# Designs tried in a protein design chat: miniprotein binders against Mucin-6 (MUC6). Part 43

Target 1, 185 residues: Mucin-6 (MUC6), of Homo sapiens (Human) (q6w4x9r395to579)
Amino acid sequence: GHCSLEGGSFVTTFDARPYRFHGTCTYILLQSPQLPEDGALMAVYDKSGVSHSETSLVAVVYLSRQDKIVISQDEVVTNNGEAKWLPYKTRNITVFRQTSTHLQMATSFGLELVVQLRPIFQAYVTVGPQFRGQTRGLCGNFNGDTTDDFTTSMGIAEGTASLFVDSWRAGNCPAALERETDPCS
Key: E = the ipSAE of ESMFold2; O = the ipSAE of OpenDDE; V2 = 0.75 times the mean of E and O plus 0.25 times the DockQ between their complexes.

## First folded at step 8 (miniprotein)

Design lg5 (from zg14 with E19L L52F E54Y; at its last look DockQ between E and O 0.01; V2 from the best seeds 0.00; counts 0 for: pae O 11.0 > 1.5, pTM O .781 < .8, placed apart)
Fold by OpenDDE base, look of step 8:
Structure lg5 (fold): chain B 185 residues (1-185), chain A 85 residues (1-85)
Amino acid sequence: as target 1 above (185 residues)
Amino acid sequence: SMKRIRVYIEVEGDPEKILEAALKIEEIAKELGVEVFVFVREEDGKLVVVIFVYGDEEKVKEFVERVREILKELGAKVEVEEEEL
């Protein structure tokens, strides 16, 4: 499954459902029992302009009981708050420069993350087939059905993105705005 | 159970050839019914292709062999790591 965060406010789920939202919070992208040590992938959004509709991805965070790896738009990689030089390797996670403009977080447990640093900070999440039907968060549930991708943290399927997105907030933040827009348009 | 294989391919040469190879690999994957994830890296001035393949053991084995044949034509160094899921 492939989930993408593009264009500042566009998300495409593992089931290939596109949607758009505007929020300035940290959101859970991916939770799964397949992630070791209660691991979760999160996205940090912030204001990129003066209007509420001007938001963008500014960092990606992998959080577990042992690690807090942050990849930020300024190309700084930290673990548990400490800056790390690349390539950086833990027990089962490696962060390295893929290209001049891309960083990659590779894992031994079927999660891959590619972060485009410029010109737009974007993220691409790939999970193995073992994750099918076992994912939750903004990237959806990876079950091949796009109609239930907007399942909240409480297990309720929503018809619109706003309540869905808000349910996956990792902190106290303003409510997200939604807009039905094709990311490819 | 599914088998995961990581294939590291070091290719010295033309990026276009690498792209062609990648397309062929995807076709093979589709034919065999295995799932693949392909990543292209730049390491020490060299292009490296990393392939993760998932599927039945026999299909994965066949996939690897067919990929090896394609890569031999490119003069690629191939390293394979296997993991049972």
Scores: ipSAE 0.005, ipTM 0.197, lowest interface PAE 11.0, mean pLDDT 84
Fold by ESMFold2, look of step 8:
Structure lg5 (fold): chain B 185 residues (1-185), chain A 85 residues (1-85)
Amino acid sequence: as target 1 above (185 residues)
Amino acid sequence: SMKRIRVYIEVEGDPEKILEAALKIEEIAKELGVEVFVFVREEDGKLVVVIFVYGDEEKVKEFVERVREILKELGAKVEVEEEEL
């Protein structure tokens, strides 16, 4: 399964449902029992332009009971708050430069993250088939049905991206902002 | 240098009521200079609110005590796990 986070706060879910939102929080992209130690992947969005409707991805966070890995345009930071040189490796996770413009986080548990640093900070999430029907978050539930990809953190299917995205907030939320939802289904 | 710790808090109670307090909890984290994540996780078919907090030991412990008071006022029970970083 593939989930993408592209410029202008565009998201395409594991079930290929596209949507756009505005927000300046940290959000849950992916939770799954397939991730060890209660792992979750998160996205950090911030204001990116002159209009209040312009927000963009500024960091991706992998968080579990064992690991915290924050990937931003300038650095990779782990549990102790210290910036790390690449490649960075734990038992199950390796973060390395894939190309001059892309970083990759590879794992032993079927999660892959590719981050494009330039010209625009973007992220591409790939999960193995064992994740099918086993995911929650902004990347959807990976069940082959786009009509319930907007399932909230409380398990309620919503018809709009904004309500769905707001339910997946995980921190650093100053206030709700007006967002564009028209590219979403 | 201050010792850095991580605290993990699992909160038992009504997830909607606990999440209503999440913005206040996040404001406390900002005031104390600690990094926090507050979100819902599924555990054994049930929804549970969890809090991860990272920072200097003194500040994280102050955060935890203030958050315990908020959660106690909501009637929530907490399970806390601390780890040195």
Scores: ipSAE 0.756, ipTM 0.878, lowest interface PAE 0.9, mean pLDDT 85
ESMFold2 (binder alone), look of step 8: mean pLDDT 78; pTM 0.761

Design ln3 (from zn32 with L3I V14L W17L; at its last look DockQ between E and O 0.65; V2 from the best seeds 0.64)
Fold by OpenDDE base, look of step 8:
Structure ln3 (fold): chain B 185 residues (1-185), chain A 83 residues (1-83)
Amino acid sequence: as target 1 above (185 residues)
Amino acid sequence: SDIEERLEREIELLEKLLEELEERAKKGGISEDVKKLIEEARELVERAKEALERGDLFEAAVLLIRAWLLLRRAARRLAEEEE
C-alpha cells in the first residue's frame, strides 16, 4: 500500500483515494497492530500563509513506546530532542539520506517512509501486504475499497473528508477544511 | 518509566530554549509573529506538562513535538530579524 502527502494539503490513501484538507494540527496517518510498541505515524500541518486555506505539511513523525523520530524540512530529531547525524539507526528503524533531496526511513516491520525535502515538503508511506485491512488514520484502511477510507477514529465511515480528518487529530486544534483535489498538484 | 523520563528531559530542553528565545525577543525590532510563535510554544509546553502529570504520555509527546517545531521556526525567523 502506498499513501502520499503531496502539495501541502493533498492526501492519497493506501487504497488510492485522493482528498484534500486544510488543517493546522497533528494527525494520525497510520496506526496498526503491525506496528511494534504501539507505533504510529503522524503528520504535522501548519499555516503557510494568511488564509485558512494556506496550510502545509511541516513534519512527519514516527512515535512508539521505544522511538520518536521527527522528520522536518531542516532536521531529523530523535528521542531526546537532539538532531542526529544520518544515518540514524535504532533496533528496527533506520533513517538515512536517500538522495540530495530525499530522506528515507526504513524499518524491519514493513513500514517505509520517503520524505521529499525540497522543493516541496512531501511524504510517501509504503506498507507491506501484512498491513492489509489493518491500518487506520488519514492513509485509510488499506482494504481495497475506497468507499470506506474515510473511517473515523471511532469506526464510523464518513462520506466527506472533513469529519474524517478531524477525528484523527492528535491534539486540540481548529477543525479542518475540505477542498476538492487537484490531480495536477 | 523510560518514556516519562524522556519526556521530562524534552520539557527541560524546550524550557531552556524558550527562555533563550524569550530573552532575545525582548529586543526591539522583533516581529509580533515571532513573539506569537514563542508564546504558543510556551503554552504547548505547559499543556504537555499537564498531560504528563495526568499520565497521558502520548498527548504530552505530541504537544512537545509541536512546541519544538514552533520554537525552531521562531529561532530561524528571529535570526533573520536580528540581521
Scores: ipSAE 0.576, ipTM 0.830, lowest interface PAE 0.9, mean pLDDT 91
Fold by ESMFold2, look of step 8:
Structure ln3 (fold): chain B 185 residues (1-185), chain A 83 residues (1-83)
Amino acid sequence: as target 1 above (185 residues)
Amino acid sequence: SDIEERLEREIELLEKLLEELEERAKKGGISEDVKKLIEEARELVERAKEALERGDLFEAAVLLIRAWLLLRRAARRLAEEEE
């Protein structure tokens, strides 16, 4: 399964459902029982232009009870607040520079993250088949059916990306300003 | 717990960074937008301390990540202004 965060505001789910949103918050991309120690992958979006409707990806975060890995737009990687030189390795996670413009986080538990640093900060999430039907968050539920990929944190399928995205906020940030993020409504 | 200890250490690091940047802001000579970034980061750290006190470890961790990102942005902007 493949999920992507592109163009500052575009997301494509594991079931290939595209959508767009604008917000300044931390969002849950992926939760799954397949991730050890209550792991979650998160994305941080922030203001990127002169209007409140221009936001873009500024960091990707892997958080569990053991690790708090932040890969920031300024190319700094930390774990539990400490800056790390690449390649960086734990027992089950390796972060390394794949190319001059891409970093990769590889894991032993079927999650792979590739981060494009330039020219635009983008992220590509890959999960193994063991995750099928067992994911939640902005990347959808990976069940082969796009009709319920907008399932909220309370398990309710929504018809709009805005309500779905707002349900996956972390850190008690305010709801995103509403914009039409589903041109095929 | 081990998680709680790690969060406490991170708070100490961010408090030191905040103190240094806040002293710089009091002396003047920095832009208003940099001052706002520092102020927002302080608020997030204080909220993270409150979350940690009540045992909400996930909330504390998320708030500290955001605070750190704001401080990184503030430091970059300050370096560009001082060049």
Scores: ipSAE 0.696, ipTM 0.858, lowest interface PAE 1.0, mean pLDDT 85
ESMFold2 (binder alone), look of step 8: mean pLDDT 84; pTM 0.829

Design ln4 (from zn48 with V14L W17L A75R; at its last look DockQ between E and O 0.62; V2 from the best seeds 0.00; counts 0 for: pae E 2.0 > 1.5)
Fold by ESMFold2, look of step 8:
Structure ln4 (fold): chain B 185 residues (1-185), chain A 83 residues (1-83)
Amino acid sequence: as target 1 above (185 residues)
Amino acid sequence: SDIEERLEREIELLEKLLEELEERAKKGGISEDVKKLIEEARELVERAKEALERGDLFEAAVLLIRAFLLLRRARRRLAEEEE
């Protein structure tokens, strides 16, 4: 299964359903019982440097009870907040520079992440077939059916990307309307 | 636990960076946008400390990640504005 986060805030799910959204929060991309230690893959979106109404991917985060790996354009930061030289390796995760413009996170549990750093920060998530039907988040449920890929964190299938994406916010970011009407929040 | 100890060290690192940036903000000459980034990051670090105290390690980690990224953006914006 393949899920992509591409420029213009475009997402394509494991079941090949494309959508676009604008938001400035941390979102759950992927949760699954196949990820050890309650692992989750998350994406961070923020305003682009030249546009106030456009948002773009600025970081991808893997977080579990054992690991924290934050990948951004210029650095990788782990459990103790220190920037790390690559390659970075744990028992079951390796992060390394694939090319001058791409980083890769390889794992022993069937998750692979490739991050394009330049010219645009983009991410490509690959999961093995053992994840089929066992995923949740912005990358969808990987069940071969695009009609229910917009399933919220409460298990409700939505017809719009906006409601679906907002349900996967991490850290209790304000709702889009409240953020738009209160520039200080 | 090992993860709690690491979160405490990360909080200490972010608090030092916050103090530096907050002092610079008081001197003036920075945009309101950068000040808002620093203020939001402070709030997130304080919320992360509260989450850590009650044992919500996942929430603490998420809040610290958000704070880290805001502070990184604040530093980048400061460099752009000073030129």
Scores: ipSAE 0.419, ipTM 0.712, lowest interface PAE 2.0, mean pLDDT 81
Fold by OpenDDE base, look of step 8:
Structure ln4 (fold): chain B 185 residues (1-185), chain A 83 residues (1-83)
Amino acid sequence: as target 1 above (185 residues)
Amino acid sequence: SDIEERLEREIELLEKLLEELEERAKKGGISEDVKKLIEEARELVERAKEALERGDLFEAAVLLIRAFLLLRRARRRLAEEEE
């Protein structure tokens, strides 16, 4: 399954459903029992302009009971808040520079993350087949059915992205705006 | 726990950074945007501390990450404004 966060506010789920939202919160992209130590992949969005519709991805975060990895445009930060030199390695995770503009987080448990740093901060999430039907979050449920991708954190399938996205907020943030559209690459 | 200790260390680090930036922001010529970033970060740190006290480690971690990113942005912008 491939999930993409592109163009600042565009998301394509594992089931290839594209949608757009505008929010300035931290959102859960991926939760799964296949992630060790209650791991979760999250996206941090922030205001990029004066309008509420001007939002952008500013960081991708992997957080578990054992690991914290924050990938932003400028640095990779782990644990105590210090920037790490790459490659960074834990028991199951490796973060390294893939190209001059791309970072990669590789794992031993079937999660891969590629982050484009410039010119636009974008992220690409890949999960193995063992994740099929066992994912939740903004990346969807990876079951081959696009019609139920907007399943909220409470297990309710929504017809629009707004309530779906808001249900995956981590923290107290304003409600998101949404529009279904194809992602820009 | 190890996680709790880690979060406590992060709080300490962010509080030090906040103090530094707040002192710099007392100088004239600092934009309102930077001040707002610092203020928001301070609020997030306080909320994180409260979450930690409640044992909500996930919430605390999320709040601290957000605070960190805001402070980093504030620091960058502040440096630009001071030049």
Scores: ipSAE 0.592, ipTM 0.838, lowest interface PAE 0.8, mean pLDDT 91
ESMFold2 (binder alone), look of step 8: mean pLDDT 85; pTM 0.840

Design ln5 (from zn00 with L3I L13M V14L W17K F68W; at its last look DockQ between E and O 0.57; V2 from the best seeds 0.00; counts 0 for: pae E 2.4 > 1.5)
Fold by OpenDDE base, look of step 8:
Structure ln5 (fold): chain B 185 residues (1-185), chain A 83 residues (1-83)
Amino acid sequence: as target 1 above (185 residues)
Amino acid sequence: SDIEERLEREIEMLEKKLEELEERAKKGGISEDVKKLIEEARELVERAKEALERGDLFEAAVLLIRAWLLLRRARRRLAEEEE
């Protein structure tokens, strides 16, 4: 399954459903029992301008009981809050520079993350087949059905992205704005 | 726990950074936007401390990450204003 965060406010789920939202919060992209130590992949969005519609992805975070990895545009921050030299390795996770503009987080448990740093901060999440039907968050449920991708944290399928996105907030933040748009447009 | 200690260290680090920026802010010459970022970051750190006290480590971690990003943004903008 491939999930993408592109263009600052566009998301394509594992089931290939595209949608757009504007929010300035931290959101859960991926939760799964397949992630060890209660791991979760999260996305941090912030204002990129003065308008509420001017939002962008500013960081991707993997957080578990054992690991914290924050990938931002300028640096990778780990457990101690300091930038680490790459490649950075833990027992199950490796973060390394893939190209001059791309970082990669590789794991032993079937999660891969590629982050484009420039010119636009974008992220690409890949999960193995063992994750099928066992994912939750903004990346959807990876069950091959796009119609139920907007399943909230409470297990309710929504018809629009607004309540869906808001349900996956990792903190108290303003409500997100939604707009169905092709991320390639 | 290890994660709790980590979060405590992060709080200390962020508080130090906040203090530095707040001191600079007191000298004047910074934009209102930068001031707001600093204030928001401070609020997040305080909330993180409260979360940590409650044993809500996940919430604390999330708040600290957000605070860190805001501080970095503040520093970048401040640098731009000084040019």
Scores: ipSAE 0.509, ipTM 0.803, lowest interface PAE 1.0, mean pLDDT 90
Fold by ESMFold2, look of step 8:
Structure ln5 (fold): chain B 185 residues (1-185), chain A 83 residues (1-83)
Amino acid sequence: as target 1 above (185 residues)
Amino acid sequence: SDIEERLEREIEMLEKKLEELEERAKKGGISEDVKKLIEEARELVERAKEALERGDLFEAAVLLIRAWLLLRRARRRLAEEEE
């Protein structure tokens, strides 16, 4: 299964459902029991222009009870918050420079992430077939049916991307009306 | 590595970076945009400390990641303003 995060805040789910959203928060891309140690893949979006309707991907994060890997345009940061030189390897995860503009995170548990750093920060998520029907988040539920890919964190299928995306915010981002620089929702 | 100890050390590191930037903000020479990024990062670190106290380790980690990203943006923007 393939999920992509491309410029202009465009997402294509594991079931090939495209959508766009406008937000400046951290979002859950993928959760699954197939990810060890309560692992989750997350995306961070931020303002990319003068209007609040222009947002873009600025980081991709893998987080579990054992691992933290933050990939941003400028650096990779791991456990204890220190920037690391590539390649970086744990027991289950290897992060390396695929090309001069692309990084790859390969894992032993069927998750692969390719990040384009330049000219535009984009991400491409691949999961093995063991993930079918067992995913949650912005990348959808991977059940072969696009009609319920907008399933919220409470299990409710929504008709609009904005309600679906808002339900997957991580870190309790405040409402847009309350924040000076984060117009999420 | 112990997850709670790791998160505590990350909080300490981020607080040190915050204090440096906050002290600079008091002396002037940084834009309102950079000041807002620093303030938001401080709020996130304080929320992460509260989450860690409750044992909400995943929430604490997410808040710290977000705070780190805001501080990175603040430092980048400050470097651009000094040019």
Scores: ipSAE 0.416, ipTM 0.728, lowest interface PAE 2.4, mean pLDDT 82
ESMFold2 (binder alone), look of step 8: mean pLDDT 84; pTM 0.831

Design ln6 (from zn44 with L3I V14L F68W; at its last look DockQ between E and O 0.84; V2 from the best seeds 0.67)
Fold by ESMFold2-Fast, scan of step 9:
Formats: structure tokens, sequence, C-alpha cells
Structure ln6 (fold): chain B 185 residues (1-185), chain A 83 residues (1-83)
């Protein structure tokens, strides 16, 4: 499966359901029993430099009992608060420069993250088939059915993105503002 | 314990950086945007310390990430404003 965070505020789930939101928080993108050491993939959104009413992806985080890997829009990679030079390797995770504008985080457990640094900070999450029906978070439940992709952290399927997004906040933050999925080309 | 020790070290580093930026802010001549970022980062670090005291390691880690990002943004904006 493939989940994408694009254009600063757009998300497409593993089951290909698109939605958009504006928020200033850390959000859980992916939690799964398939991730070792209570691992979770998260996205940080904050006010964009262009407008205070708009927010954009500013960092992607992989957090487990062993690692706190942060990939920021500033092209800095840290683990457990320490800046790392690339390629950076741990027991199960390698972060490296895939192209002049893309970083990749490859793992031994079926999760792959590609981050576009320039011109717009974007993230692409790929998970292996072992994750099917075993995911939760902003990237959806990966069960082949888009109708329940807005399943909240409480296990309730919502018809709108607003309650869904807010339920996946990590830490105490303001409620997100939903925007219509691109009404223009 | 190992996770706690790592988070405690991160808090120490962020507090040192915060202290430096806050001291610079007291001297004046910085924009309201930079001041707000520093204030927001301070609040996040204090909340992270409280979470750590409660044994809420996940909450502490998440708050420290956001604090670090705020401080990075503050430092970059400050550098742009000063030269």
Amino acid sequence: as target 1 above (185 residues)
Amino acid sequence: SDIEERLEREIELLEKWLEELEERAKKGGISEDVKKLIEEARLLVERAKEALERGDLFEAAVLLIRAWLKLRRAARRLAEEEE
C-alpha cells in the first residue's frame, strides 16, 4: 500500500481516499502491530510561511522505544535529538539521500518512507502486504474499502475528515480545520 | 530508564538553546513572530518535563519534537532578520 502527504495539506490513504486539512499538531500517520518496539509514523503540521491561515507538513517522525527519527523540511535528520549525517544506519532503519531532492527511510520491517525536500516538502509512505488490515492513523486502515478510512482512534468510522483527523492528534493541540478536497484543477 | 535518560538529555539541550534565544529576545530588536516561536517552544518544553515526571514517555517525546521544530524555525527567522 501507498499513502501520500502532498501539496502541504493533502493526504491520500492506503485505500486511495483523498482528503485535506489544516492543523498545527503532530498526527499519527500509521500505527500497526507490524511495527517493532511500539513504533509509530507521525507527521507534524504547522503554519506555513506563506499564510498563517494555511498549514503545511513540516516534519515526518518515526518513533519507537529505540528511535526518534525526525526528518524536517530544513533537510535536517535527527535521531533521539541528535543531528545525523547521511547515510544514517541503525539496526533496522537506514536513512539516505535517494536523489538530490529526496530522502528515503528504509526499514527491515516492511515500512518505507520517501520524503521530498524541495520544492515542496512532501512524504510518501509504502507498506508491505503484511500491513493489510493492520494499520490505523491518518493513512487509513488498509482494508481495501475506502468507506471506513476515516476510522478514529476510538474505532468509529466517520463520514467527514474533521473528527477523524482530530482523533489522531498526538499531544494536546488545537482542533484541525478541514478544507474541501481541491475544488479546482 | 534508558528512554527516560535520553529524553532528559534532550530536555537539557533544548533548555540550553531556549535560554540562549530567550536572552537574545530580552535584548530587543527581534520580530513578534520570533518571540512567539520562542514562547511556544518554552511552553512545549515545560509540558514535556511534566509528561516525563508522570512517566508519559510518548507524550514527552512528541512535545520535544514540536519544541525542537519551533526553535529551529525561530533560529532561522532570527538569522534572516539579523543578516
Scores: ipSAE 0.498, ipTM 0.800, lowest interface PAE 1.7, mean pLDDT 84
Fold by ESMFold2, look of step 8:
Structure ln6 (fold): chain B 185 residues (1-185), chain A 83 residues (1-83)
Amino acid sequence: as target 1 above (185 residues)
Amino acid sequence: SDIEERLEREIELLEKWLEELEERAKKGGISEDVKKLIEEARLLVERAKEALERGDLFEAAVLLIRAWLKLRRAARRLAEEEE
């Protein structure tokens, strides 16, 4: 399954459902029983300009009871807040520089993350077949049906991206009601 | 327990960093944009402490990550403004 975060505001789910949003928060991209130690993959978005529609991806975070890996533009930070020299390895996770502009996180549990650092910070999430029907978050539920990919953290299927995205906020963020999710052309 | 100890240590480090930046802000010579980042980071750290006190370790960790990112951005902006 493939999920992507592109252009600072665009998401494509594991079931290929595209949407966009403009929020300034940390969001759950992926939760699954297949991730060890209650692992979660998250995305951090922040303001990139003066208008509310100018937000962009600034970090991708993998967090579990054992691992913390924060990937931002030029830094990888783990367990104590200190930046790490790449490659970085744990028993189950390897983070390395794929090219001068791309970084890869490979895992033994079927999650792969590729991050484009420049010119635009973008992320590409790949999960193995064992994740089918067992994912939650902004990347959807990976069940082959796009009609329920907007399932909230409370288990409610929503018809709009904004309610769905807001339900996956983590870490005390402003309400998305103050922001446009689809500006006029 | 081990995770709780790591979060407590991380809070201590971030509070020290915040104090340094807040003192620099009182002296002046930093932009309003940087001051806003520092203020937002302080709020995030205080919320993380509240989450840790109630045992919500995931929430505390998420809030500290976001605080760290805001302080890193503040530091980058300060370096750019001094050059």
Scores: ipSAE 0.656, ipTM 0.842, lowest interface PAE 1.1, mean pLDDT 83
Fold by OpenDDE base, look of step 8:
Parts: structure tokens; sequence; C-alpha cells
Structure ln6 (fold): chain B 185 residues (1-185), chain A 83 residues (1-83)
């Protein structure tokens, strides 16, 4: 399954459903029992301008009981907020520079993350087949059905992205705004 | 726990950084955007501390990450404005 966060506000789920939202919160992208130590992949969005529609992805975070990895545009930060030299390896996770503009987080448990640093900060999530039907979050449920991708954290399938996205907020943040999607950004 | 101790260390580091940036931001000519970022970061740190006290380690961690990112942005912009 491939999930993408592109153009600052566009998301394509594992089941290839595209949608757009504007939010300034931290959101759960991926939770799964297949992730060890209660691991979760999260996306941090923030304001990029004065308008509510001017939002952008500013970081991707993997957080578990054992690991914290924050990938931002310029730095990879782990425990204690310290920037790490790449490649960074701990336990079953490795973060390294893939290209001059791309970082990769590789894992032994079937999660891969590629982050494009420039010119636009974008992220691409790949999960193995063992994750089928066992994912939840903004990346969807990876069951081959696009119609139920907007399943909230409470297990309710929504018809629109707004309530779906808001249900996956990590913390108390303003409600997200939904827009029609053109993933060509 | 190890996680709790880690979060406490992060809070301490962010608080030190906040103090530094707040002092620098007292200078004239600093944009309101930078000041707002610092203020937001401070609030997030305080909320993180409260979360930690409640034993909500996940919430604390998430808040601290956001605080850190805001401070990083503030620092970059502040450096530009001081030139």
Amino acid sequence: as target 1 above (185 residues)
Amino acid sequence: SDIEERLEREIELLEKWLEELEERAKKGGISEDVKKLIEEARLLVERAKEALERGDLFEAAVLLIRAWLKLRRAARRLAEEEE
C-alpha cells in the first residue's frame, strides 16, 4: 500500500483515494497492530500563510514507546530533540539520505517512508501486504475499498473528509477545512 | 519511566531555548509572526507539562514536537530579521 502527502494539503490513501484538507494540527497517518511498541506515523501541519487555506506539511513523525523520529525539512530529530547525523539506526529503524533531496526511513517491520525535502516537503508511506485491512488513520484502512477510507477513529465511515480528518487529530486543534482535490500538485 | 524522563529532558531543553528566543525577541524590529510563534511554543510546552502530569505521555510527546517545530521556525525567522 502506498499513501502520499503532497502539495501541502493533498492526501492519497493506501487504497488510492485522493482528498484535500487544510489543518494546522498533528494527525495520525497510520496506526496498526503491525507496528511494534504501539507505533504510529503522524503528520504535522502548520500555517504557511495568513489564510486558513494556507497550510502545509511541516514534519513527519514516527512515535512509539521506544522510538521518536521527527523528519522535518532540514533536520532529523530523535530523542531529546537532538539532530542526528545520517544514517541513523536504532533497533529496527534506519533513517538515511536516499538522494540529495530525499530521506528514507526503512524498517524491519514493513513500513517505509520516503520524504521529499525540496522543493516541496512531501511524504510517501509504503506498507507491506501484512498491513492489509489493519491500518487506520489519514492513510485509510488499506482494504481495497475506497468508499470506506474515511473511517473515523471511532470506526464510523464518513462521506466527507472533514470529520474523518478531525477524528484523527492528535491534540486539541482547530477543525480542518475540506476542499475538492486535484492531486496533480 | 524512561519515556517520562525523556520527555522531562525535552521540556527542560525547550524551556531554555524559549528563554533565549524570548530575550532576543524583546529587541525592536522583531516581527509579530516570530513573537506569535514563540508564544504558541510556550503554550504548547505548558500544555505538554500538564499532559505529563496527567500521565498522558503520548499527548505530551506530540505537543513537544509541535513546540520544537515552532521554535525552530521562530529561530530561523528571527535570525533573518536580525540581519
Scores: ipSAE 0.567, ipTM 0.831, lowest interface PAE 0.9, mean pLDDT 91
ESMFold2 (binder alone), look of step 8: mean pLDDT 85; pTM 0.843

Design ln7 (from zn54 with L3I V14L A75R; at its last look DockQ between E and O 0.74; V2 from the best seeds 0.00; counts 0 for: pae E 2.7 > 1.5)
Fold by OpenDDE base, look of step 8:
Structure ln7 (fold): chain B 185 residues (1-185), chain A 83 residues (1-83)
Amino acid sequence: as target 1 above (185 residues)
Amino acid sequence: SDIEERLEREIELLEKWLEELEEKAKELGVPEEVKKLIEEARELVERAKEALERGDLFEAAVLLIRAFLLLRRARRRLAEEEE
C-alpha cells in the first residue's frame, strides 16, 4: 500500500483515494497493530500563508513507546530532542539520506517512509501486505475499497473528508476545511 | 519510566528555548507573528506538562513536538531579523 502527502494539502490513501484538506494540526496518518510498541505515523500541518486555505505539511513523525523520530524540512530530531547526523539507526528503524532531496525511513516491520525535502515537503508511506485491512488514519484502511477510506477514529465511515480528518486529530486544533481538488491538477 | 524521563528532558529544553527566544524577541522588537509563535509554543508546553502529570504520555509527546516546531520556526524568523 502506498499513501502520499503531496502539494501541501493533498492526500492519497493506501487504496488510492485522493482528497484534500486544510488543517493546522497533528494528524494520525497510520496506526496499526502491525506497528510495534503502539507505533503511529503522524503528519504535522501548519499555516503557510495568511488565508485558511494556505496550509502545508511541515513534519512527519513516527512515535512509539520506544522511538520518536521527527522529520522536518531541515532536520531529523530523535528522542533526545536533538538533530541527528544521518544515518540514524535504532533497533528497528533506520533513517538515511536517499538522495540530495529525499530522506528515507526504513523499518524491519514493513513500514517505509520517503520524505521529499524540497522543493516541496512531501511524504510517501509504504506498508507491506501484512498491513492489509489493519490500518487506520488519514492513509485509510488499506482494504481495496475506496468507499470506506474515510473511516473515523470511532469506526464510522464518513462521506466527506472534513469529519474524517478531524477525527484523526492529535490534540486540540481547529477544524479542518475540506476542498475537493484533483491532487494531480 | 524512560518515556516519562525523555518527555521531561524535552520540556526542560523547550522551556530553555522559550526563555532565550523571549529575551531575543524583546531585544529585536520582533514581529507580532513571532510573538504569537512563542506564546503558542508556551501554551503547548504547559499543556504537555499537564498531560504528563495525568500520565497521558502520547498527548504530551504530540504537544511537545508541535511546540518544538513552532519554536524552531520562531528561531529562524528571529535569525532572519538579526541579519
Scores: ipSAE 0.566, ipTM 0.823, lowest interface PAE 0.9, mean pLDDT 91
Fold by ESMFold2, look of step 8:
Structure ln7 (fold): chain B 185 residues (1-185), chain A 83 residues (1-83)
Amino acid sequence: as target 1 above (185 residues)
Amino acid sequence: SDIEERLEREIELLEKWLEELEEKAKELGVPEEVKKLIEEARELVERAKEALERGDLFEAAVLLIRAFLLLRRARRRLAEEEE
């Protein structure tokens, strides 16, 4: 399964459902029982340019009971909050520079993340077949059916990206004016 | 637990960083945008402390990640004002 986060705040789910949203928050991108130690992959979006309605991906975060890996354009941060030289390894995760513009997080548990650092910060999530039907978050549920990919954190299938995305906020985001509802919805 | 201890240490580090940036921003008379970044980061750290007290360890960790990113941006902006 493939999920992508591309420029202009475009997302394509594991079931190939495309959508766009504008928000300034941390969002749950992927949760699954297949991720060890209650792991989750998250995406951080912030304002881009001069318009309140434009946002862009600024970081991707893997967080579990054992690991905290924050990948941003300038820095990889680990459990102690300090930047680390690449490659960075744990027992089941390796983060390394794939090219001058791309960084990869490879894991032993079927999750792979490729981050394009430049010219635009973008992310590509790949999960193995064991994740089928067992994912939740902005990348959808990976069940082969696009009609329920907008399932909220409460389990409600929504018809709009904005309600779906809002339900996956993490970190108790600030005032609504800083999170633009998808103007394309 | 191990994660609770790590979160407590990260809160302490971010609070120290906040104090340094708040003092520096006062000295330099920075743009309102930079002051807002620092204020938002402080709010996130305080909410992370509340989440930790409730046992919401995941939420505490997420709030601290956001605070860290805001502080890094604020530090970069302060460095640009000095250069």
Scores: ipSAE 0.358, ipTM 0.715, lowest interface PAE 2.7, mean pLDDT 81
ESMFold2 (binder alone), look of step 8: mean pLDDT 85; pTM 0.843

